# VHH binders against Lactate utilization protein C (lutC): the designs that were tried, part 25

Target 1, 175 residues: Lactate utilization protein C (lutC), of Deinococcus radiodurans (q9rt57)
Amino acid sequence: PLSRAEILHQFEDRILDYGAAYTHVSAAELPGAIAKALGNARRVIVPAGIPAPWLTVGMDVLRDEPPLSHAELDRADAVLTGCAVAISETGTIILDHRADQGRRALSLIPDFHICVVREDQIVQTVREGVEAVAASVREGRPLTWLSGGSATSDIELVRVEGVHGPRRLQVIVVG
Short names: E, the ipSAE of ESMFold2; O, the ipSAE of OpenDDE; V2, 0.75 times the mean of E and O plus 0.25 times the DockQ between their complexes.

## First folded at step 18 (VHH; framework vhh_lunsekimig_d3)

Design e6 (from y5 with R105K Y106W; at its last look DockQ between E and O 0.82; V2 from the best seeds 0.00; counts 0 for: pae E 7.3 > 2)
Fold by OpenDDE, look of step 18:
Structure e6 (fold): chain B 175 residues (1-175), chain A 119 residues (1-119)
Amino acid sequence: as target 1 above (175 residues)
Amino acid sequence: EVQLVESGGGVVQPGGSLRLSCAASGFTVSAYRLYWYRQAAGIERELIASISSGGKTRYVDSVKGRFTISRDNSENTMYLQMNSLRAEDTGLYYCATLYSGWPDKWDYWGQGTLVTVSS
């Protein structure tokens, strides 16, 4: 098994291999990192469970209560979410769509996804990742597995980006 | 202690082949992106190849199609297969693992292995 430091470094490297953006910050730096990631993006979908300190001054917060239409989701500049678990060996982020993540449509329709990952949510192996979301599965919650930005692969495993889902993924590890 | 030890260098004729090894200790090679650099006499050290923790490889144009970077996780070793060697490939070859992220910098180099291509 990898050391904790190695797990973090492996996770970053895998995220970057997918072409996603990656930053690692302290808790105090997290709001600034979110603001930086947003850039010119202002209209941000924010699930109900997102902590208030994560919301930046320039953010036009869009809540999904009542549920936003697909058109409204598509018009948003970004979506901000937490995650359930992240896997370093594959660079995969798993969503179980709890309150800090929102319903699945929020992770599929907006073109820019900012995902905040706590260090303690990062595990090494796929097995550990599956175990981490076992309770969610038993509850009948949907899972979304993110391995980079929107992409597909042909029969020869040639990756093509921008097919379905967010074309841009920003991963922010905090802790 | 982290250590990188290069080997496999030597003297070869143009068109020949060499296989360099980089034996790593003190860390797991599959957790990091690894690099091959080289430095010719009087020239700045240059990056020539990299392999990500996931196995994605990248090459500079001057070595594409001739050099192959690979990794054996069981041996904790990185390799550089060099074919169709040219005089301009002469130099000291270094392996490295580099990480510039937060919170700690990771930067380790080997001592290098000499590759001389001459007729």
Scores: ipSAE 0.798, ipTM 0.911, lowest interface PAE 0.5, mean pLDDT 93
Fold by ESMFold2, look of step 18:
Structure e6 (fold): chain B 175 residues (1-175), chain A 119 residues (1-119)
Amino acid sequence: as target 1 above (175 residues)
Amino acid sequence: EVQLVESGGGVVQPGGSLRLSCAASGFTVSAYRLYWYRQAAGIERELIASISSGGKTRYVDSVKGRFTISRDNSENTMYLQMNSLRAEDTGLYYCATLYSGWPDKWDYWGQGTLVTVSS
């Protein structure tokens, strides 16, 4: 088993290997890091469970209530989510589509995904990751496994005909 | 406490091969990106190859196809297989690790192992 510092470094390295962007910030720095990742992007889909302190005044927040159409999702500059768990050995982030993530379409259709991962959500192994979402599986929740291949690959394109291009992913680790 | 120790350097003729080793202690290599650098006399160290924690390799153009970086996580060791050696490959070869996690950035270097390519 890796130490916590080693797990964090492994996660960073695997995210970078997959072509995603990565930064690690304190909780106080998180709103600034989200704003920096957005750059000039302003139309951001924000699921209901995203903490208000993460948001900055410069964002044009889009809510999924009532549900956004495909056209609205496609026009968004980004989606901001949390996650259920992350796995350092594979660079995988699992979404269980709770309130801070929203329905699967929100993570699938926008071209740019900003995913906030708390440091304590990062586990070393796939088995630990599966254990962490066991309750979500029992509740019948869908799971989405984000990795370099899923986040930017032709597999994403093949699964959802009509969706434009590979996604960009920014991972922000907090803590 | 973190240590990197290179070995396997020596004198070899042009066209020959060497295998360098980098033994690590004080940390588990499987979590880290590892690097090989070289330094010719009078020149700054240059990066020549890297291997990620997931095994993705990168090389500078001058060594692509001739050098192969690898890792053996069970031995806590990295390797550089150098084939088709040329005179310009002569130098002191260092292994290194960089930790870019914020706020605890660091780098560690070995003392180097000398490779001489000479007739």
Scores: ipSAE 0.013, ipTM 0.454, lowest interface PAE 7.3, mean pLDDT 83
ESMFold2 (binder alone), look of step 18: mean pLDDT 81; pTM 0.804

## First folded at step 19 (VHH; framework vhh_lunsekimig_d3)

Design f1 (from e2 with R104D; at its last look DockQ between E and O 0.35; V2 from the best seeds 0.00; counts 0 for: pae E 3.0 > 2)
Fold by OpenDDE, look of step 19:
Structure f1 (fold): chain B 175 residues (1-175), chain A 118 residues (1-118)
Amino acid sequence: as target 1 above (175 residues)
Amino acid sequence: EVQLVESGGGVVQPGGSLRLSCAASGFTVSAYRLYWYRQAAGIERELIASISSGGKTRYVDSVKGRFTISRDNSENTMYLQMNSLRAEDTGLYYCATLYSGWPDYDYWGQGTLVTVSS
């Protein structure tokens, strides 16, 4: 097993291998990091469970209450979510679509996904990741596994980006 | 303490082959991106190859197709297989590891000398 420091580094490296962006900040720095990640993006889909301190000045916050249409989701500049668990071994983020993540459409349709991951949500192995979401599975909650930005593989196992889902993924680890 | 120790350098003729090793200690190689650098006399150190913790490899054009970077996790060692060596490949070869954040490198070995000459 890896040390905690190694797990964090492995996770970062995997995220970067996928071509996603990565930053690690303290809780106090998190709003600034979100603002930086957004750049010129202003229209941000924010699930109901996102903590108020995560919201930055200048965000045009789009709530999914009532549910936004697919067209509206597509026109958003970004979506901001938490996560259920992250796996350093594969660089995978798992969503179980609780209140801080929103329904699956929120994580699939917008082109830019900012995902905030707490340090204590990062585990090393796929097994640990599965165990971490066991309760969600038992509840019948859907899971979304993110390994980088939008991509698919053809029959020759050649990875092609930008087919479905966000083309841009920003991972912000906080802690 | 993090330590990197290069070995395998030597004198070879053009067209020859060498295999460099970088033995790592104090950290788990499978958790880190590792790099090979080289420095020719009077020239700045240059990055020539990298292997991510996940095994993704990258090469500069001058060594692409001739050099192969690899890693043995069980031995905690990184390798550089160098084929079709050229005079311009002569230099001191270093391995390095990323300490924190891409692309920051904080740990280097002592280097191993590769001399390609007729």
Scores: ipSAE 0.496, ipTM 0.800, lowest interface PAE 0.8, mean pLDDT 91
Fold by ESMFold2, look of step 19:
Structure f1 (fold): chain B 175 residues (1-175), chain A 118 residues (1-118)
Amino acid sequence: as target 1 above (175 residues)
Amino acid sequence: EVQLVESGGGVVQPGGSLRLSCAASGFTVSAYRLYWYRQAAGIERELIASISSGGKTRYVDSVKGRFTISRDNSENTMYLQMNSLRAEDTGLYYCATLYSGWPDYDYWGQGTLVTVSS
């Protein structure tokens, strides 16, 4: 199996190959990295579970409480989420739509997705990734797989709802 | 010991060819994106080519069509084939593996000298 350094390099390589942007920062640097990724984008959907310290004064924060309409989602400049797990060998990020990710529409409709991945959420293999979300599947949560490979997949024992990624994806690894 | 070692540099006439090698030890290159940089005297290092773990290549415009980056994961080695060399190609050539925003995971070779001169 790969070392942690090798896993991180592999993950970056696969994300870049899929045409997404990538950076790795410390926790202290994370708010600045999010702001930098946003650039001139101001209207950002922020699910309830996103820690307040990640946010900066330059963001026009849109909450999904009450739920945003399709039109409001379509007008947002970006969405900011965490994730459930990331898989280095495939460059895949899995969302299980817990509070730091919000409902599936938040990641599907906005043009630009900023996804924060904790370093400890990165596993090497698909099997490890599936194991990491097994509880979410048992709870009946939808899954979204983000990757450069457009795919819907139907896993016989585990239902996985895959969609083609947003037009723009920024991955920020923290830790 | 984690190490990158370049070889294959030398003196060549304009229009000539060289093949550079970058041998890695202490880690497995197959998971890595690999880079060639060059540095002329008095100038900051310049990225010239990269190759992803899956073999996708990119080049800066000044070398495109003349240089070819490749990798041999079974030999833990990367190569740079340099054709149609010009005086502007003179410099110290480095191989590297870099990780965005985390310099402790950046590894550099010591460089191999390429001189294009009549």
Scores: ipSAE 0.372, ipTM 0.753, lowest interface PAE 3.0, mean pLDDT 86
ESMFold2 (binder alone), look of step 19: mean pLDDT 80; pTM 0.800

Design f2 (from e2 with R104G; at its last look DockQ between E and O 0.46; V2 from the best seeds 0.00; counts 0 for: pae E 2.6 > 2)
Fold by OpenDDE, look of step 19:
Structure f2 (fold): chain B 175 residues (1-175), chain A 118 residues (1-118)
Amino acid sequence: as target 1 above (175 residues)
Amino acid sequence: EVQLVESGGGVVQPGGSLRLSCAASGFTVSAYRLYWYRQAAGIERELIASISSGGKTRYVDSVKGRFTISRDNSENTMYLQMNSLRAEDTGLYYCATLYSGWPGYDYWGQGTLVTVSS
């Protein structure tokens, strides 16, 4: 098994291999990191469970209450979410679509996904990741597994980016 | 303690081949992106190849198609297979692990000398 430091490094390295952005900040630095990641993006979809301190002053917050249409989701500049668990050996983020993540459409339609991951949510192995979301599965919650930005494989199993889902993924580890 | 130890350097003729090794200790290579650097006399150290923890490799153009970076996780060792060697490949070759994230790491070996000469 890897040390925590190694797990964090492995996770970062895998995230970068997928072409996603990665940063690690303290809790106090998190709002600034979110603002930096947004850049010129202003219209941000924010699930109901996102903590208020994560929101920045320049953010035009879009709530999904009532549910936003697909067109509205598509017109958003970004979506801000938490996660259920992250897996370092694959660079995978798992969403179980609880309150801080929102419904699946929020993670699929906007082109820019900012995902905040707590350090203690990062596990090493796929097995540990599956175990971490076992309760969610038992509850019948849908899972979304993110390994980088939007991509699929052609007939020759060659990765092709930008087919569906967010083309841009910013991972912010906090803690 | 983290340690990187290069080996496999030597003198070869142009067109020859060498295989460099970088034995790592004190850390798990499969968790880190590893790099090969080289430094020719009077020239700044240059990055020539990298292999990610996931096995993704990158090369500078000058070595592309001739050099192959690889890693054996079971041996905790990184390799550089160098084929079709040229005089301009002469230099001290270093392996390194560089991590700019939190908290950040920067470890280097002592280097191994590669001399390509007729």
Scores: ipSAE 0.776, ipTM 0.896, lowest interface PAE 0.6, mean pLDDT 92
Fold by ESMFold2, look of step 19:
Structure f2 (fold): chain B 175 residues (1-175), chain A 118 residues (1-118)
Amino acid sequence: as target 1 above (175 residues)
Amino acid sequence: EVQLVESGGGVVQPGGSLRLSCAASGFTVSAYRLYWYRQAAGIERELIASISSGGKTRYVDSVKGRFTISRDNSENTMYLQMNSLRAEDTGLYYCATLYSGWPGYDYWGQGTLVTVSS
């Protein structure tokens, strides 16, 4: 199996191949990295489970309470989420839609997704990724598999007929 | 221990060709994105080309059409074919494996000198 350094390099390479943006920062740097990824974007959907320290002044934070309509989601500049696990060999991020990710529509409809991945959430193989979300599957939680991309070539996303995945993905690895 | 060693540099006339090699040890290149940088005397290194693990290539405009990056995973080696060389191509050429600039995972070779004599 790959070393941790090799897993991180592989994950970055696969994310970049899918046309997504990638950075790795320390926990202290994370709020700055999120702000940098946003640039001039201001309307950001933030699920309830996102830690408050990740947010910076100047964001127009949109909450999904009451649930945002499809039109409201489409007009948002970005969505900020965590994840359940990431898989380095495929460049895949799995969402199990816990509180830091929110309901599935939040990650599928907005055009720009900023996804925070803890370094310890990155595993090498698909088998390890499936094992990491086994409890979520037993609980009946939906899973969303992100492959990222500028412009849509999303081969591994869970297909939702009539709904298109995000045009842009920024992956921020923290740890 | 990760090691990258460049070779193939030398002196060549304008319009000439050189092929640089970057031999890797301490890891297998097949999982990595690989880069060529160059450094002219007295200035900072500049990226000139990259190749993904899947073989996708990128070039800066100044070398596009003249330079070709390639990899041979069975030899654990990356190459840079340089054609139509110009005086401006003179410098130290480095290969690298980079990871978002994260200090523990960026590795550089020592460089090979290319001199294009006008």
Scores: ipSAE 0.373, ipTM 0.737, lowest interface PAE 2.6, mean pLDDT 86
ESMFold2 (binder alone), look of step 19: mean pLDDT 81; pTM 0.806

Design f3 (from e2 with R104K; at its last read DockQ between E and O 0.43; V2 from the best seeds 0.00; counts 0 for: pae E 2.3 > 2)
Fold by ESMFold2, look of step 19:
Structure f3 (fold): chain B 175 residues (1-175), chain A 118 residues (1-118)
Amino acid sequence: as target 1 above (175 residues)
Amino acid sequence: EVQLVESGGGVVQPGGSLRLSCAASGFTVSAYRLYWYRQAAGIERELIASISSGGKTRYVDSVKGRFTISRDNSENTMYLQMNSLRAEDTGLYYCATLYSGWPKYDYWGQGTLVTVSS
């Protein structure tokens, strides 16, 4: 099995190789990293479970309560989510659509996705990833598997989900 | 103990060729993106080439078409083939594994000197 350092390097390498953006920051740096990833983009969909400290005062926050229409999702500059688990060997992030991720539409329709991954959510293998979301599967939660920013390099995983990920993906590892 | 050791530096004439090696020990390079940096006298280190774990390469413009980065995971080694060398290529060449600007996860070699002169 890979060491933690090897897992982090592998995850970064796979994310970069798929054309997505990647950074790793401390918890204190996280709001700044989100703001940097947004650049001039300001309209951000923020699911209810996103911790308030992640948000900056300049952010134009869109809440999904009541649920945003398809047109409103299309007009957003970005969506900000956490995740359930990430898999270093494939460069995959799994969403199980809990409160910090929101319903599937929030991650599938907007063109830009900023996904925060805690360092302790990164596992090496697909088996470990599946184990981490086993309870979500038993609860009947939809899963979304993200590989890269667009036109994912893992056709097999995308086909299982039946939909694409966003065109742009920024991964921010925190911890 | 993680180590990166460069070798193959030396004195070469303009237009000549040189092959640098970077041997890794204490870890397996197969999971890593690997980098070559160069440092000329009085200048901070500059990235010149990188190679992903899957073999995808990137080069800065000043070395494109002249330098080739490669890896041999079975020998736990990375290479830099340098052709059409110029005086401005003179410097100390480092190999590295780097992670997101976190020095704790970065490893650097000690460097190998390349001198291009007539």
Scores: ipSAE 0.468, ipTM 0.777, lowest interface PAE 1.8, mean pLDDT 87
Fold by OpenDDE, fold request of step 21:
Structure f3 (fold): chain B 175 residues (1-175), chain A 118 residues (1-118)
Amino acid sequence: as target 1 above (175 residues)
Amino acid sequence: EVQLVESGGGVVQPGGSLRLSCAASGFTVSAYRLYWYRQAAGIERELIASISSGGKTRYVDSVKGRFTISRDNSENTMYLQMNSLRAEDTGLYYCATLYSGWPKYDYWGQGTLVTVSS
């Protein structure tokens, strides 16, 4: 088994392998990191469970109440979410679509996804990841597994970019 | 203590093959990106290959198709299979793990000498 420090390094390295953006900041630095990640993006889909301090001054917050149409989701500049668990072994982020993540469409239709991951949400193995979301599965919650930006491996297990999900992924680890 | 120890260097004729090893200790290779560098006489050290913790490999053009970087997690060792060796491949080969983030670090082996000559 890897040490905690090694797990963090492995996770970062996997994220970078996908061509996604990665940053690691303290809780105090998180709002600034989100602002930086957004750049010129202004219209941001924000799930109800996202903490208020994560919202930046320049952010035009789009709420999903009532539910946004697919067209509206597509016109958004970005979506900001938390996560359920992250797996360093594969660089995978799992969403169980609780309040800080929103419904699945929010994570799939916008072209830019900013995902905040707490250090304590990062596990090493796929098995540990599955175990971490076992309760969510039992509850009947949908899962979305993110391994980098828009891509699929459905065809002969060859990774093809630009197929499903946001083409841009920014991972921000907090801790 | 982090340590990298290269081995496998030697003298080989053009067209020959060598396999270099980099035994790592003090850290788990599967968690880090590792690199092979080489330094020819009178020339600055150059990066020639890398392997991510996930096994993604990169090569400079001069070694593509001839060199293969790999890792054995169970042995905590990185390898460089060198085929179709050329005179210009002669040099001291270094294993390294580098990180430009925080905390920044760079760990190097002592190097292993590869000599390609007729």
Scores: ipSAE 0.866, ipTM 0.937, lowest interface PAE 0.4, mean pLDDT 95
ESMFold2 (binder alone), look of step 19: mean pLDDT 81; pTM 0.802
OpenDDE, look of step 19: ipSAE 0.793; ipTM 0.903
ESMFold2, look of step 20: ipSAE 0.466; ipTM 0.789
ESMFold2 (binder alone), look of step 20: mean pLDDT 80; pTM 0.799
OpenDDE, look of step 20: ipSAE 0.790; ipTM 0.902
ESMFold2, fold request of step 21: ipSAE 0.348, 0.390, 0.400; ipTM 0.717, 0.758, 0.763
ESMFold2 (binder alone), fold request of step 21: mean pLDDT 82, 84, 82; pTM 0.816, 0.830, 0.817
OpenDDE, fold request of step 21: ipSAE 0.842, 0.841; ipTM 0.930, 0.929
ESMFold2, last read: ipSAE 0.410, 0.401, 0.326; ipTM 0.762, 0.762, 0.706
ESMFold2 (binder alone), last read: mean pLDDT 82, 82, 82; pTM 0.815, 0.813, 0.821
OpenDDE, last read: ipSAE 0.856, 0.863, 0.846; ipTM 0.935, 0.937, 0.931

Design f4 (from e2 with S100T; at its last look DockQ between E and O 0.44; V2 from the best seeds 0.00; counts 0 for: pae E 3.0 > 2)
Fold by OpenDDE, look of step 19:
Structure f4 (fold): chain B 175 residues (1-175), chain A 118 residues (1-118)
Amino acid sequence: as target 1 above (175 residues)
Amino acid sequence: EVQLVESGGGVVQPGGSLRLSCAASGFTVSAYRLYWYRQAAGIERELIASISSGGKTRYVDSVKGRFTISRDNSENTMYLQMNSLRAEDTGLYYCATLYTGWPRYDYWGQGTLVTVSS
């Protein structure tokens, strides 16, 4: 098994290989990191379970209560979520769509996804990732597995970007 | 203790070839993105090649087509195959790994000297 430092490095490396952005900050720096990631983006979809300290002053917060239409989701500049677990071996983030992540549409329709990952949510292997979400599966919760920004493969396994889901993914590890 | 040790440097004529090695200890190379840097006399250190943990390679234009970066996980060693060497390739070559997160860290070797001269 890899050390904690190696797991973090592997995770960064895999995220970067997908063409996604990676930042690792302290808890105190997290709001600043979110603001930086947003850049000129202002209209941000924020699930109900997102902690208030994560929100920035310049953020135009869009709540999903009542549920936003697909058109509204598409017009948002970004979506801010937590995650259930992250896997360093594959650079994969798993959502189980609890309160800090929101319903599945929030992670699929907006073109820019900022995903905050706590350091203790990062595991090394796919097996550990599956085990981490076992309770969610038993509860009947849907899972979304993110391996980089939106992409698919043609019949010859050539990667094509921007087909399904956010084309831009910013991963922010905290802690 | 983490350690990177470069080897394989030497004197070679223009058009010649060298193979550099970077032996790593104290960490698992397959989990890291690894880099080759070089520093010519009086010039700032420059990144010339990288290989990700997934095996994706990148090169600066000046070495593209001539240099090949690779890794042997079983040996915990990274390599740089240098072909068609030029005088401008002369310099001290370093291997490194970098983490840009928090806290930031980097590991560097001591370097190996490559001299291309007629």
Scores: ipSAE 0.794, ipTM 0.910, lowest interface PAE 0.6, mean pLDDT 93
Fold by ESMFold2, look of step 19:
Structure f4 (fold): chain B 175 residues (1-175), chain A 118 residues (1-118)
Amino acid sequence: as target 1 above (175 residues)
Amino acid sequence: EVQLVESGGGVVQPGGSLRLSCAASGFTVSAYRLYWYRQAAGIERELIASISSGGKTRYVDSVKGRFTISRDNSENTMYLQMNSLRAEDTGLYYCATLYTGWPRYDYWGQGTLVTVSS
């Protein structure tokens, strides 16, 4: 079993390895880290459960109430979510689509996903991750498993298959 | 107690080769991304190479093609094979495991000296 330091190092390594961006900040630094990840992006989908203090001046906040159309989701610059749990041994983030994450479409359609992970949500093993979302499964909630970025070594300009997950992922660990 | 210990430094002629080792104790390297840094006199430490836990390597341009980073998780050890050494490679070589902006999770070795001279 890994120590907390080892778990954090492993999680970072796995996220970086599949091409996602990674940072770890204090709670006080979190709004700045979100703004930095956005850069010039302005249209950000923000689920209802995201704490207001995370948001900064200059964001064009898009709410999913009433639900955004597919076209509106596709035109957003980014989506900001929390998560249910993260798994260090695989670099996996599980969404159970509670209020800080919103419905699955919010994480599937926009090209850029900023995912905030609390340090205490990071567990070592898949078994621990499944245990952490057991209540969500019993409630019939869909789960989304983020494990691997959407970017490839070959740049694609046109896609012919159906909807893909986000092309970019920024993981921000807070704690 | 977490410890990183470099070894294998020494004096070598230009064009020669040297192999550095970084032995870890007090933690399991297999969970970590590992780094080599070097520090020449009067210059800040500079990153020269890194290796992910899965073996993906990255190098700065000045050493690419000449240096090879590798790891042996069963021996809890990382290596740097340095070929075609130049005088500009002279410096103190550090291994490290670093975690983004959180210094309490950073660990550094004490360094091993590499001198490339005629």
Scores: ipSAE 0.408, ipTM 0.761, lowest interface PAE 2.5, mean pLDDT 86
ESMFold2 (binder alone), look of step 19: mean pLDDT 81; pTM 0.805
ESMFold2, look of step 20: ipSAE 0.331; ipTM 0.706
ESMFold2 (binder alone), look of step 20: mean pLDDT 81; pTM 0.805
OpenDDE, look of step 20: ipSAE 0.790; ipTM 0.908

